# Ledger of designs, part 8: VH-VL binders against Vacuolar sorting protein 39 (VPS39)

Target 1, 267 residues: Vacuolar sorting protein 39 (VPS39), of Arabidopsis thaliana (Mouse-ear cress) (q8l5y0r16to282)
Amino acid sequence: PARIDAVESYGSKLFAGCYDGSLRIYSPPESSASDPSELHQETYVLEKTVAGFSKKPIVAMEVLASRELLLSLSESIAFHGLPNLETVAVITKAKGANAYSWDDRRGFLCFSRQKRVCVFKHDGGGGFVEVRDYGVPDTVKSISWCGENICLGIKKEYVILNTANGTLSEVFPSGRVAPPLVISLPSGELILGKENIGVFVDQNGKLLQTERICWSEAPTSIVIQNPYAIALLPRRVEVRLLRSPYPLIQTIVLQNIRRLVKSNNAV

## First folded at step 2 (VH-VL)

Design pr4 (framework fv_praluzatamab)
Fold by ESMFold2-Fast, scan of step 2:
Structure pr4 (fold): chain C 267 residues (1-267), chain A 124 residues (1-124), chain B 112 residues (1-112)
Amino acid sequence: as target 1 above (267 residues)
Amino acid sequence: QITLKESGPTLVKPTQTLTLTCTFSGFSLSTYGMGVGWIRQPPGKALEWLANIYWDDDKHYSPSLKSRLTITKDTSKNQVVLTITNVDPVDTATYYCAHSYYDFWDESGYFDYWGQGTLVTVSS
Amino acid sequence: DIVMTQSPLSLPVTPGEPASISCRSSQSLLDSNGYTYLYWYLQKPGQSPQLLIYLGSNRASGVPDRFSGSGSGTDFTLKISRVEAEDVGVYYCMQALETPYTFGQGTKLEIK
């Protein structure tokens, strides 16, 4: 068995990024002639292994449906054409990138590397052009586009990076007890992690509401799959409805899992 | 504030199983980033890392010893247990448990506070 | 496995003089995040190891400023600007870039 570090959906298929650098493509079994009310455990079947997809573990992947591209974070950030996975671009400046965020509407990529935040733009012709490079005071652990600005989770605080002038505005202290988490919503608004609380802010870092998501413990990873917020807590996953008062829908007991990976239905 | 203490037998015979317990205070293994590692030191020799266990029950073992090592935790008792099977005289060493901190900011696991150590002699 | 090699193995020093200990790794300890996963420990006679330096150059809490760590890639140095009697012991470097975590063979600092 292969160790899978990243997963992403593409149509009916599942893409799995592996620790050995391979990309594995899984397909669901053929639909049975029986009705769907039958209780069967379905197993995805390995359709193809792309050996040598990356020289390093694949730690994140995202299908960019509007561009027909697969974004992968491994040694650097790379873009592959869908459906054939030909290499379209490799962002050499992203070698050693810590985190990234993609703005699908504008075609903008931002990523952090050491104490730098870099912005690239998809030129529509298959290439990516560097827009700007910003200095930040510490290593970025979480990053997300928030409208035209970038929200960063750095050591002990959340900040908004103004992309027009490069200024940093403090949102609030995050503390070291739990990892900083910056989660983008389809609206362009953000959920920021603080201890066991999820706080809603707008694209300028202003508090949107006094109501918060209250997790049972501080999460290490959160993914949004509307209408649910799914959080990885110590030895369990907590699923909450993303609607006030954010009730607990399900708890899934897990072992030996450090990170939750989002899945988008691409094409 | 963080303290650890090793306990177990001081003398074991070759081929037996050695069980060591680390009892700690000042942190919980239910807290993000918290872990406990085991390191040994044969008399007059260098330090050798054996195994780590973390808050999420993630376990790491020295590859050369993996088949002989088991690390477990009891979060409610603040204890971590290391088991070494089929011991021989080369396993004679002072065994330390140490607080291991997986720092989200720098992604490292290192040993910042150590127990006093317990000398285990393997002889017939 | 990453191999850690220290030199010298034995370091006699006159009190008040500086001391320098070298540590070499078989591969770079600089990660893509810009951090260097190199640590220095001191084991005083009859005692447990204690952390001196973390992430290459940062002093641990309570460690005097006469201790400093430096280096990049594969070559690292621990310096003591003015050795005191309490500094006697065995110094170890350790890498935590990947498992298994590995230590150098140790450098024994003793008063001349």
Scores: ipSAE 0.000, ipTM 0.421, lowest interface PAE 14.6, mean pLDDT 84

Design pr6 (framework fv_praluzatamab)
Fold by ESMFold2-Fast, scan of step 2:
Structure pr6 (fold): chain C 267 residues (1-267), chain A 125 residues (1-125), chain B 112 residues (1-112)
Amino acid sequence: as target 1 above (267 residues)
Amino acid sequence: QITLKESGPTLVKPTQTLTLTCTFSGFSLSTYGMGVGWIRQPPGKALEWLANIYWDDDKHYSPSLKSRLTITKDTSKNQVVLTITNVDPVDTATYYCARTLDYEGYFTDYGMDVWGQGTLVTVSS
Amino acid sequence: DIVMTQSPLSLPVTPGEPASISCRSSQSLLDSNGYTYLYWYLQKPGQSPQLLIYLGSNRASGVPDRFSGSGSGTDFTLKISRVEAEDVGVYYCMQALETPYTFGQGTKLEIK
């Protein structure tokens, strides 16, 4: 069987990015006239396999609904038109990129590759134009837009990259228990991981509040599915409400789960 | 064909650092889910797992030996290196490296599926 | 740490007879993804261990169909339907549900 590394929804369909580089498209059952007792148990069916979509595993995908584009991270970052998946753009400079962030409001893409952070913008017509290329002192482990600036989780610390002048400002040291995590909120504010806590900061790295999210253990991955924060901890997933005092809503015991991914087309 | 081969000293003095290299072919540690581990076997005793390193440089160590173990990789050379500090005679063993797989969601999580020939290391003055 | 216990430790078998080896874990090896992280290895005299069974019951490539793995939770069995001379060696079970990965003490299969 195919290994699925990325999942994203588009309309009623599911897109699955696979380890073999193929993209699989699943459709809901065509008939609602099937046995009534089984309507709630029906599964999606494979509609199409796009073999050779990428030469490497598709590790992340994001539907950019307002632009009718599918963003994928694999060998590089590629944009395909929806619904037909025609290739619109491939960011050749993103070959070997390990992390990215998309700012839907401004149409800006940033990604990290080795010790570089690159910024591109969507020109509205289907192309992407390079804006800036910044040097950073260490490999970026986590990256996110924070307003006009970019927050980076590099080895052992969080920094804010000022996009106007390329300067880096230290926010605080990351913990040593788990890798740095930078999570953007719709407001442009951030949640930064430190040991077993999530810290709220503004777009300049300033602490927003003293209340924190207290995870039971240090998370290795966090996704925001408003109104929830979902964290992958050793052997479990914790679902917390994103409202003080950030109560634990659900614990799911899971092992060998790799990464949590939110759907941009969530219901 | 997948092969792994251990290399390093066959005799080490107590308190010294033991360095072992695993050289492999037929697979790459740039491949998603791929890893290499080290296992040892004292003469006439059972197998003991020491450490794993994976494609993403994730490392796991035996807790009882963690303070003495370091595992590293050189993906371009197809090599994994294990170091053990402050050795003593109880570290005398045949040391194996083996390919390991971490494919959650696949039926082909083989654990440690292909092993090297092993190298006997004697700790003695 | 998960403790793995094998029985018997010594197994003399006449060629052509069936053989059975038990392995018990101190806690369940079934994780929430539905997989059982139990593995069986054979170490022939003077050789490296070779994988026989992965994820509880799956036969590794090149392993004869006379070998089978079964069991769930904490209780596992390796069966050889008809022992052949080439099967001589020490059999080990291993868990990879959590680190440290741990092996049983080994079962030595000998021809009578």
Scores: ipSAE 0.000, ipTM 0.371, lowest interface PAE 22.8, mean pLDDT 83

Design pr9 (framework fv_praluzatamab)
Fold by ESMFold2-Fast, scan of step 2:
Structure pr9 (fold): chain C 267 residues (1-267), chain A 124 residues (1-124), chain B 112 residues (1-112)
Amino acid sequence: as target 1 above (267 residues)
Amino acid sequence: QITLKESGPTLVKPTQTLTLTCTFSGFSLSTYGMGVGWIRQPPGKALEWLANIYWDDDKHYSPSLKSRLTITKDTSKNQVVLTITNVDPVDTATYYCARLEYGSDSWYEPFDYWGQGTLVTVSS
Amino acid sequence: DIVMTQSPLSLPVTPGEPASISCRSSQSLLDSNGYTYLYWYLQKPGQSPQLLIYLGSNRASGVPDRFSGSGSGTDFTLKISRVEAEDVGVYYCMQALETPYTFGQGTKLEIK
C-alpha cells in the first residue's frame, strides 16, 4: 500500500505524508459506552486520501496551529490552509530544499538548498516574502532558529549564522559518526548532538551547563515534546525526561522506522 | 515498466572524448529521490562506479576520474549523458547506466534497474 | 577509498544446498542514521547486474525469500538457503557509505 514518510497531528486527527505525494488523513479510535459486553478495539482509521497533494514525496510536515496552516516539505515548501487544505502559498525558491526551520513567534521560515540558506517572512495576509539569502560553505544537514540567528549543522561542525551580516561563527565539531543535529528549545536555547550525547548551548553557541543528555546510541533524529526528549536510535526510539539527570522513561523497539516527527498539541 | 538503455560509439580512438547517453522510461528525473548512475566493467573484471546525477542536479564523481568525467541530464527527454575525455585503452569496458532511488531519512536503493550495457572499445 | 573484499571468489554448490558469501569492508558501513550502506548484486551470465539486497538486509523487489543479507560494521554475509540453477552468476557486494562507491571482486557461484 502507501509508504508513509511524515506524520503530524492536527487536533484529534493524524496526517500522513506519503512517498507517492498523497496526504492521508486518519481519524482517532472511537469508544462506545453502549456496548459493555464487547471488548472495544481502538485503531486509527483512514478517513480520506488527498491524491495529488504533491507531485513529489512528502518528506516533512508541520501543523502551525496558531496560523491555521499546514507546512509541507516536498518538491518545495508549501503552505495549505486548515482544515480544508487549500493551497495558500508555495515557496518556489525552496525547490530542492533539504531542511527547514519555522519560527512561529515571528512568522519566519528558513531553509537550506544547494549551499544557500534562505529566509522568508509570513506577511500576515497569507503570503510569504523573501527577507535574505545567505551563502554557506557546504550542504546543511540540520538547521534551526536560535533567537534572531540560525544554527547550522554542516559536515562535521556546528556554526551560528548571524542574520544581520551573514557571518558564520564556529561552535564546535559535531563528531565523526553521528550526523549533526540542531534541536531548538522553546527558550531559544539549543541542544546539539555529538555522538551519543546532547549538549546544551545558548543562542550564540556558548555552553550552558556541563550536564548532558546521554542516549544509549547515537541518534539520527531528536524531537522535544515537553517534558520529554524523544530520540530515534538504530531500530528503536528512546524517550527521556528533559530534566537532569535525563532518565530513560521508555524504549520502543520498531523495525523500518525512517523518521521521527513532533506532534502539534492542541488543547 | 522501468527500462534504461545506453547508446554511443562502440569504438573510440585514444585521446578522443567518449560520450554516452542513457535513455530511460517508466520514471522521471523530475521525481524526488530519483537519480541515474554510470558503472563500467572492463572485460573479465569487477564493476567500477563512475558518477551519479540526481533529480536536483546534484552530481557525484569517482575522485580518481573526476577531471575526465562530466555527467548531465535532460529531464524533459528522460536522458542522462556521461562524457569521458582523453580516453585510453584502459577505458575499454561495458558501460551501464542504472536507476537509483534516494528516499526520506537517507533511505537509499542504488542501481535497482540497469540498462543492457554498451561495450566501448578504445583502440587505434 | 573503502576497500571491499569478498570470499570465496569461486563457489561450487550442489543444487538444494545452502550457499554463503562473505564481504568485508575496510571500515564500518554503519552510518549515524542507523543504516548500513551495503548492497548485494547478482550478474547472471550475459546479463546486466540486478539488485538483490539493499541497506544490508532488505530484499529488493522480486527477490525470492531464499536470499538473505546479514552482518554489521565491517563483516557481511549473503546467504542462499537452497541454491537453484537460476542462481548461477557472479555476486558483488558494494558500499555506498561514501564516494567512490566501491564493489568487491565478485564471487562466481557455479552448480556442481
Scores: ipSAE 0.000, ipTM 0.390, lowest interface PAE 19.9, mean pLDDT 84

Design re1 (framework fv_recibokibart)
Fold by ESMFold2-Fast, scan of step 2:
Structure re1 (fold): chain C 267 residues (1-267), chain A 126 residues (1-126), chain B 108 residues (1-108)
Amino acid sequence: as target 1 above (267 residues)
Amino acid sequence: QVQLVQSGAEVKKPGASVKVSCKASGYTFTGYYMHWAKQAPGQGLEWIGEINPNSGGTNYNQKFQGRVTMTRDTSISTAYMELSRLRSDDTAVYYCARETVYVTSSGKYTYYFDYWGQGTLVTVSS
Amino acid sequence: QIVLTQSPGTLSLSPGERATLSCRASQSVSSSYLHWYQQKPGQAPRLWIYGASSRATGIPDRFSGSGSGTDFTLTISRLEPEDFATYYCQQYGSSPLTFGQGTKLEIK
């Protein structure tokens, strides 16, 4: 069976990137039934399988709607035109990349591989040109654009990489318990993980006040689905609202039999 | 402005339980950890434990483990500390205190108690 | 558990004099996790110095904190009448969190 490693929405459809390298496209169910319960039970229908989409597992995907492109991370970073999925560009230098960040306004891509951080710019002809290639002291675990600079989560610290001169400046030490997490927000601000707290950083890499998101335990993964932050903890998933005071909206307890537990925050 | 207002003095018999409240105002209650500390008459401060008001998660000093329970009610921005099986040496002023976190320019985290409640005197006598 | 020992237990001085209060930890404490609180009789403690050397909001510049490892100091360069109180050091470096026994600063 097909193992799905990445999911992204495109209009009313869902794109699923699979471990076998195929891309599967799903369409929403038709709502012609007069029985509302039947509509709620229907699943998305497989519309198409693109068997030759990638040679390796597709581990991440992002729809770049303003540019009509699909970005995928597999063996390398590739861009496909939407809606037809024709190959537009493949970033050969991104072979073995483990993390990336896209700046839609400027058309800049950055990615990490081994102990290098590379920056490419989208040109007017549909291609990508290399801007810079920076050395970093350790393997990058998480990466995000931070204004004109790049915020990196490496094993022991968070740093801002100055793109003009290649210098690194420390933001603060990463947690001892959990790996570093650098999470971008629609506002251009970042959330940095430190043990069981999420710390906010502005577009210039400066800490924002003493505001924090307090998770019950150190998260191993955080995904943003505005207006929510969803954190994976050792035995639960916590869903929090991305507005001060960052209230807990929902908890899902992970056990042999999954249970949905909703928390009522009356504030 | 930030205020922590605690419940009034209590007199209890040995073996009873006491529940002290700490009502927060002037800030987002669920955004900051709340701690509790004990101060026996004429003595120094002793940490009892902490609660995350958002999740309800708690951590207690082993010395009080099994006798202390911390809870909160987010609808009224109030934290509670209940101490059971009271002994004469539990006679003390109990404080709630708000924790804040700051990251220094050198990149180090610092966690400290920026605001304290006025204290609640609990007297245990036969 | 980390034991914090403050010395002296009582310090008797006059307004205008310099006060030096010591806090010694039984094991090394990061300076970022050592704090000082002031407490007056019948009142709650109040944050005074955090991270060994940073003054809390509103604290006069005559107060300074220093130290690292196991030895920390709170210094008052020129005592004012309102400075006479008990001062407690506190560590946040390991559980359980602990406080020193206090140094009582009293008028001579």
Scores: ipSAE 0.000, ipTM 0.405, lowest interface PAE 17.2, mean pLDDT 82

Design re10 (framework fv_recibokibart)
Fold by ESMFold2-Fast, scan of step 2:
Structure re10 (fold): chain C 267 residues (1-267), chain A 126 residues (1-126), chain B 108 residues (1-108)
Amino acid sequence: as target 1 above (267 residues)
Amino acid sequence: QVQLVQSGAEVKKPGASVKVSCKASGYTFTGYYMHWAKQAPGQGLEWIGEINPNSGGTNYNQKFQGRVTMTRDTSISTAYMELSRLRSDDTAVYYCARAKYDILSGYYRDYYMDVWGQGTLVTVSS
Amino acid sequence: QIVLTQSPGTLSLSPGERATLSCRASQSVSSSYLHWYQQKPGQAPRLWIYGASSRATGIPDRFSGSGSGTDFTLTISRLEPEDFATYYCQQYGSSPLTFGQGTKLEIK
């Protein structure tokens, strides 16, 4: 089958972003909810293939349900209208972007390219306008909004970028082996990765608690689906309860999935 | 043994800048954060900010942000705090102090200042 | 910002007596981020108690710290002449790092 690099849910459907730049749409099988004593195994079926959705691999996708938009990161950052997937906007300045974060409440997009962090705002009329462009000292590996500020994971450290004045404040050094991971919580607080440990910090980068999430191995991707933290580890997915002592709830062996994405429309 | 030695007293005019140094000895300079605190005559302590000597990363108290710059030189184990656009209410003793940094281990050790410099008196007067 | 309020501002006692110094936070502070410093006139502060209850190296056992949430206490069971100084509590559970205004322990 096609190599899938990104997945996202939209209503009952599953969107799969592929290495060849196509978008595949899957639908769940017909189910009978009238007989709770009888359960059917769920199998998604390919409903549609959108060839040429992007010229490059689709490396990330996010459904912005409140705005009826699909955000995709491939050659650049693009927004498509839902449910028909008409192109609404392409952020040309995001060509070559390697990471992004969306603030759904404010309608703010930030992304990193080279050694720059750029902020755009959804104007409510379908367009996006540039707000700010900040210089950073190194390539950003992970990025997330944290309240009105932006947390960046760069090669040697985590920093908080103050969006009002462009200043950078160090949080703590990133790990030497695993890539930095910045994960936003619904509260605006953050989980920062270091090796196999997740550390809780506030939006200014100060420790919130002494307890940490201990993953079985260093994750390459983490998504929060409250009340769960879902981590992609080598050869498996680990699901933990987002509540001390963060117990392991489930381990899943996966095929053909390179990155996890947060769903705003639960399947 | 373990010691922080600060530069000598300074007298400055309003609007000038002052740069205070803090030379560390007897320990691994990059293993500890360096904090700076202000103490006006007869008053309590006020935090200015911190620097990680290993990375050069800083975090400033917003009250001083825009006027304070912290730097370090690892080759001579020295931290610096520069305060610009001096006002009369900047007259104070300024202290440097180290704090052990290890976010993956003892949280009791990460945010307390166990060794302090002797202080630098900065007087701002016309 | 978290405001630390120390009381009393001045505590007048004689050697041999028990001293109790209070530090109250405007918001809850994890005990692991609350520390106490002693300062004598003309000298730099010295770490005295860290993590609300742990004595720093070389601090006599007559000193004890306690508390959690918003209420923290430094207790000296039997005052010695060298204990008369100003004591500051400090938090870094939330930025910015803040100090209390100090309690001055003076000879009666």
Scores: ipSAE 0.000, ipTM 0.414, lowest interface PAE 16.2, mean pLDDT 84

Design re11 (framework fv_recibokibart)
Fold by ESMFold2-Fast, scan of step 2:
Structure re11 (fold): chain C 267 residues (1-267), chain A 122 residues (1-122), chain B 108 residues (1-108)
Amino acid sequence: as target 1 above (267 residues)
Amino acid sequence: QVQLVQSGAEVKKPGASVKVSCKASGYTFTDYYMHWAKQAPGQGLEWIGEINPDSGGTNYNQKFQGRVTMTRDTSISTAYMELSRLRSDDTAVYYCARDSLYEWDSGYLDYWGQGTLVTVSS
Amino acid sequence: QIVLTQSPGTLSLSPGERATLSCRASQSVSSSYLHWYQQKPGQAPRLWIYDASSRATGIPDRFSGSGSGTDFTLTISRLEPEDFATYYCQQYDSSPYTFGQGTKLEIK
């Protein structure tokens, strides 16, 4: 019955961030030899509810497995230690942030708030220090690290923010049917959403190819789990291969999940 | 069919807070952003901010930042705007208005509430 | 922020005449993000023209919008008594979203 706004995997478990600010932890059913005549059904069971995890809806979460941290976006950006979920850090300047991106290699966080993009660095000791603060022309709807630079999806266009000098370079218009989506690939290249298509660009925003990934409908969220691209569409999830011609592999019927988040720690 | 009904007029003293409600009906409340605008007596319209009723995310005009809070209650399809530390120049009609499109690329305000007069006087 | 300046502030005309209302932006605004609203005394604003030139549902064809860049116009080809109201332009190209100060169309 709880409305789930964000989902993230942690080992074999599923973390669900809820509209009421609670964090719900789900576990898979215990493995046992089933009757051969029965069809296998995968069902996650609620193991624990962490009430009061946040005062506001949890709109995004990401497990940072290499650092044993859970990043959450609600009223602000907070970091919780895994597996116990003790609060390690809260980025007070991220109060009202609406989008973020984490660079695990460098330990860099960027987020957008109003017309600002802020960069923080993990100091290795549990704290975060502000590195830079940039002005942008409109509210950022999607954000991702692209090498040393930051790609932004604002309401009417995609831009590349050069972090060394703060300049913006236009990429192309973001479309009008669905949210701008900036998705980073392991290669450092990007997929940018426009209507029901994904467009491939390099880390400087240069078009890489004319071939596109075509979704059945405009996605509101895309996550990459190499070799797959997983898109949240109205009332379904589409799984496609990340190689031309980007064939549809699977369609999954979904129950009230509004955002998908990438995880590198699934077993 | 689509209708936005706002709470009634309020009279407040300087320094107080006011919370105006906007009850939506005739459409799926969480599918459309809600905006708030201010109109002082005899003056034009001023945009205060917007809320995504699905996520609760907000974007405020910097002029009102620190004094305005927008919230919603999806169980009753109602949006709220609270303005704190009221001043005499906050006396105005406050309107809620729905974005014409879904939340991702909207801008024109296709349905408006009837307005709520807030008077700030000693 | 983008400032929208409407002119004239007040336009006094008689029914049957043509009205031309101007909205000028302090910087370029995409036509897809410029809109017009009509407001009568004691009433809420009502969407009139969106995306610079598209009439909202139910708006008579005597109303037309045009323009691009920094210069936008609302034209009423032949005024009817019910057209006398205040008209506001609005931009949604950049936050904070802003309205012009309004042009009051009044009976002479």
Scores: ipSAE 0.000, ipTM 0.397, lowest interface PAE 14.8, mean pLDDT 83

Design re12 (framework fv_recibokibart)
Fold by ESMFold2-Fast, scan of step 2:
Structure re12 (fold): chain C 267 residues (1-267), chain A 125 residues (1-125), chain B 108 residues (1-108)
Amino acid sequence: as target 1 above (267 residues)
Amino acid sequence: QVQLVQSGAEVKKPGASVKVSCKASGYTFTGYYMHWAKQAPGQGLEWIGEINPNSGGTNYNQKFQGRVTMTRDTSISTAYMELSRLRSDDTAVYYCAKEGIEYYDEGTFYYFDYWGQGTLVTVSS
Amino acid sequence: QIVLTQSPGTLSLSPGERATLSCRASQSVSSSYLHWYQQKPGQAPRLWIYGASSRATGIPDRFSGSGSGTDFTLTISRLEPEDFATYYCQQYGSSPLTFGQGTKLEIK
């Protein structure tokens, strides 16, 4: 196998979701930074391979530390208990889901499948209960919880889905070149992508500042690692400080990188 | 018993609009999508679009986009399909159909488990 | 758009005979999203087989569905007079949802 599509940290370990559907668990280097000359080639060691963890490639994973659960997106969305990885729940309605967002405070999951946005709630007893099902006019390219509402990138538009009544409110057009990107900030505010710029909006989709993050090219994904915004551009990764004027901190040239995944150790 | 009862036949002139209703009973109206399909005389079925009766959200077949509007009234468990700028090739029986959902360990299946009786719309000059 | 082509367009048989109706998709369709409906003249369609092979509630066991990928089949092992109708296949795997043109099963 060897192809890894998703990575996530869990305590000191790394979880890798593979194209063959296996989950691989890596343990940290034998000794950390006490003597750099002895630890010149530190590598994580494969501790365990969970073959058959999923029948399809594992395309996303997220450790939900407060709930001791691992969320995985593969053929569907599944929840496994930590640390033993026993199956807790499988959201069969999420078969073919292409995007999801988790609200850790409220215990709410939303996901997009076909032209639907579905909401489930963790009920504390280990199960998940369907709360709502909403119709949307086109395929959702990006999705994020936005307070009690959901921000969607669809049809070259950003819209706010009001979860109480299911109405859609237009925010602004996402542009022609880049895919829509909806990125949640720790504050509950969002960054929305438009061409090569990132625009700050509040929970209702209102512009917060005229100041923008200006990427060198249109990004295909953005990850927030406070105080940094990390963008995947064609052929490179660009790291910017999340403070006006959003200066470029580092550029990393990469090949064969398709997605950026946020670490659970990010603040 | 699940029933979908549609409004009666309509005769319209080219350029007019028609609004067909579909009254649901025997199940939770807001729990399932409602679909609409067209069947021209002597021809097969053609999907027009769907509405979520809970949210009012809609998805339309691009062929009808710009001419079709789907709405619902949850207080009377009724879905509506309005087709504007009618042409002669809009002459057809229009059906509403309730979505059925079945969950399996490997996934979810969606199908049309109940259909309305159909509404004949004739566009004549 | 996935095009579903049904064959034959018309199938003329007598009661007691076996009927085989074909549905061919222009692209691969998961069997989970391939369904069959029966329609009689002047009536609405009725769900007959869903997920390629599962009989809907109340459908007699002489009806069976099979197939995967691009080729699907509805089989009636021994025709009864009430089985003469038009049968439509449908895919729910990709938008827009599409139906085949129908196979009309008629008495010889």
Scores: ipSAE 0.000, ipTM 0.381, lowest interface PAE 21.5, mean pLDDT 82

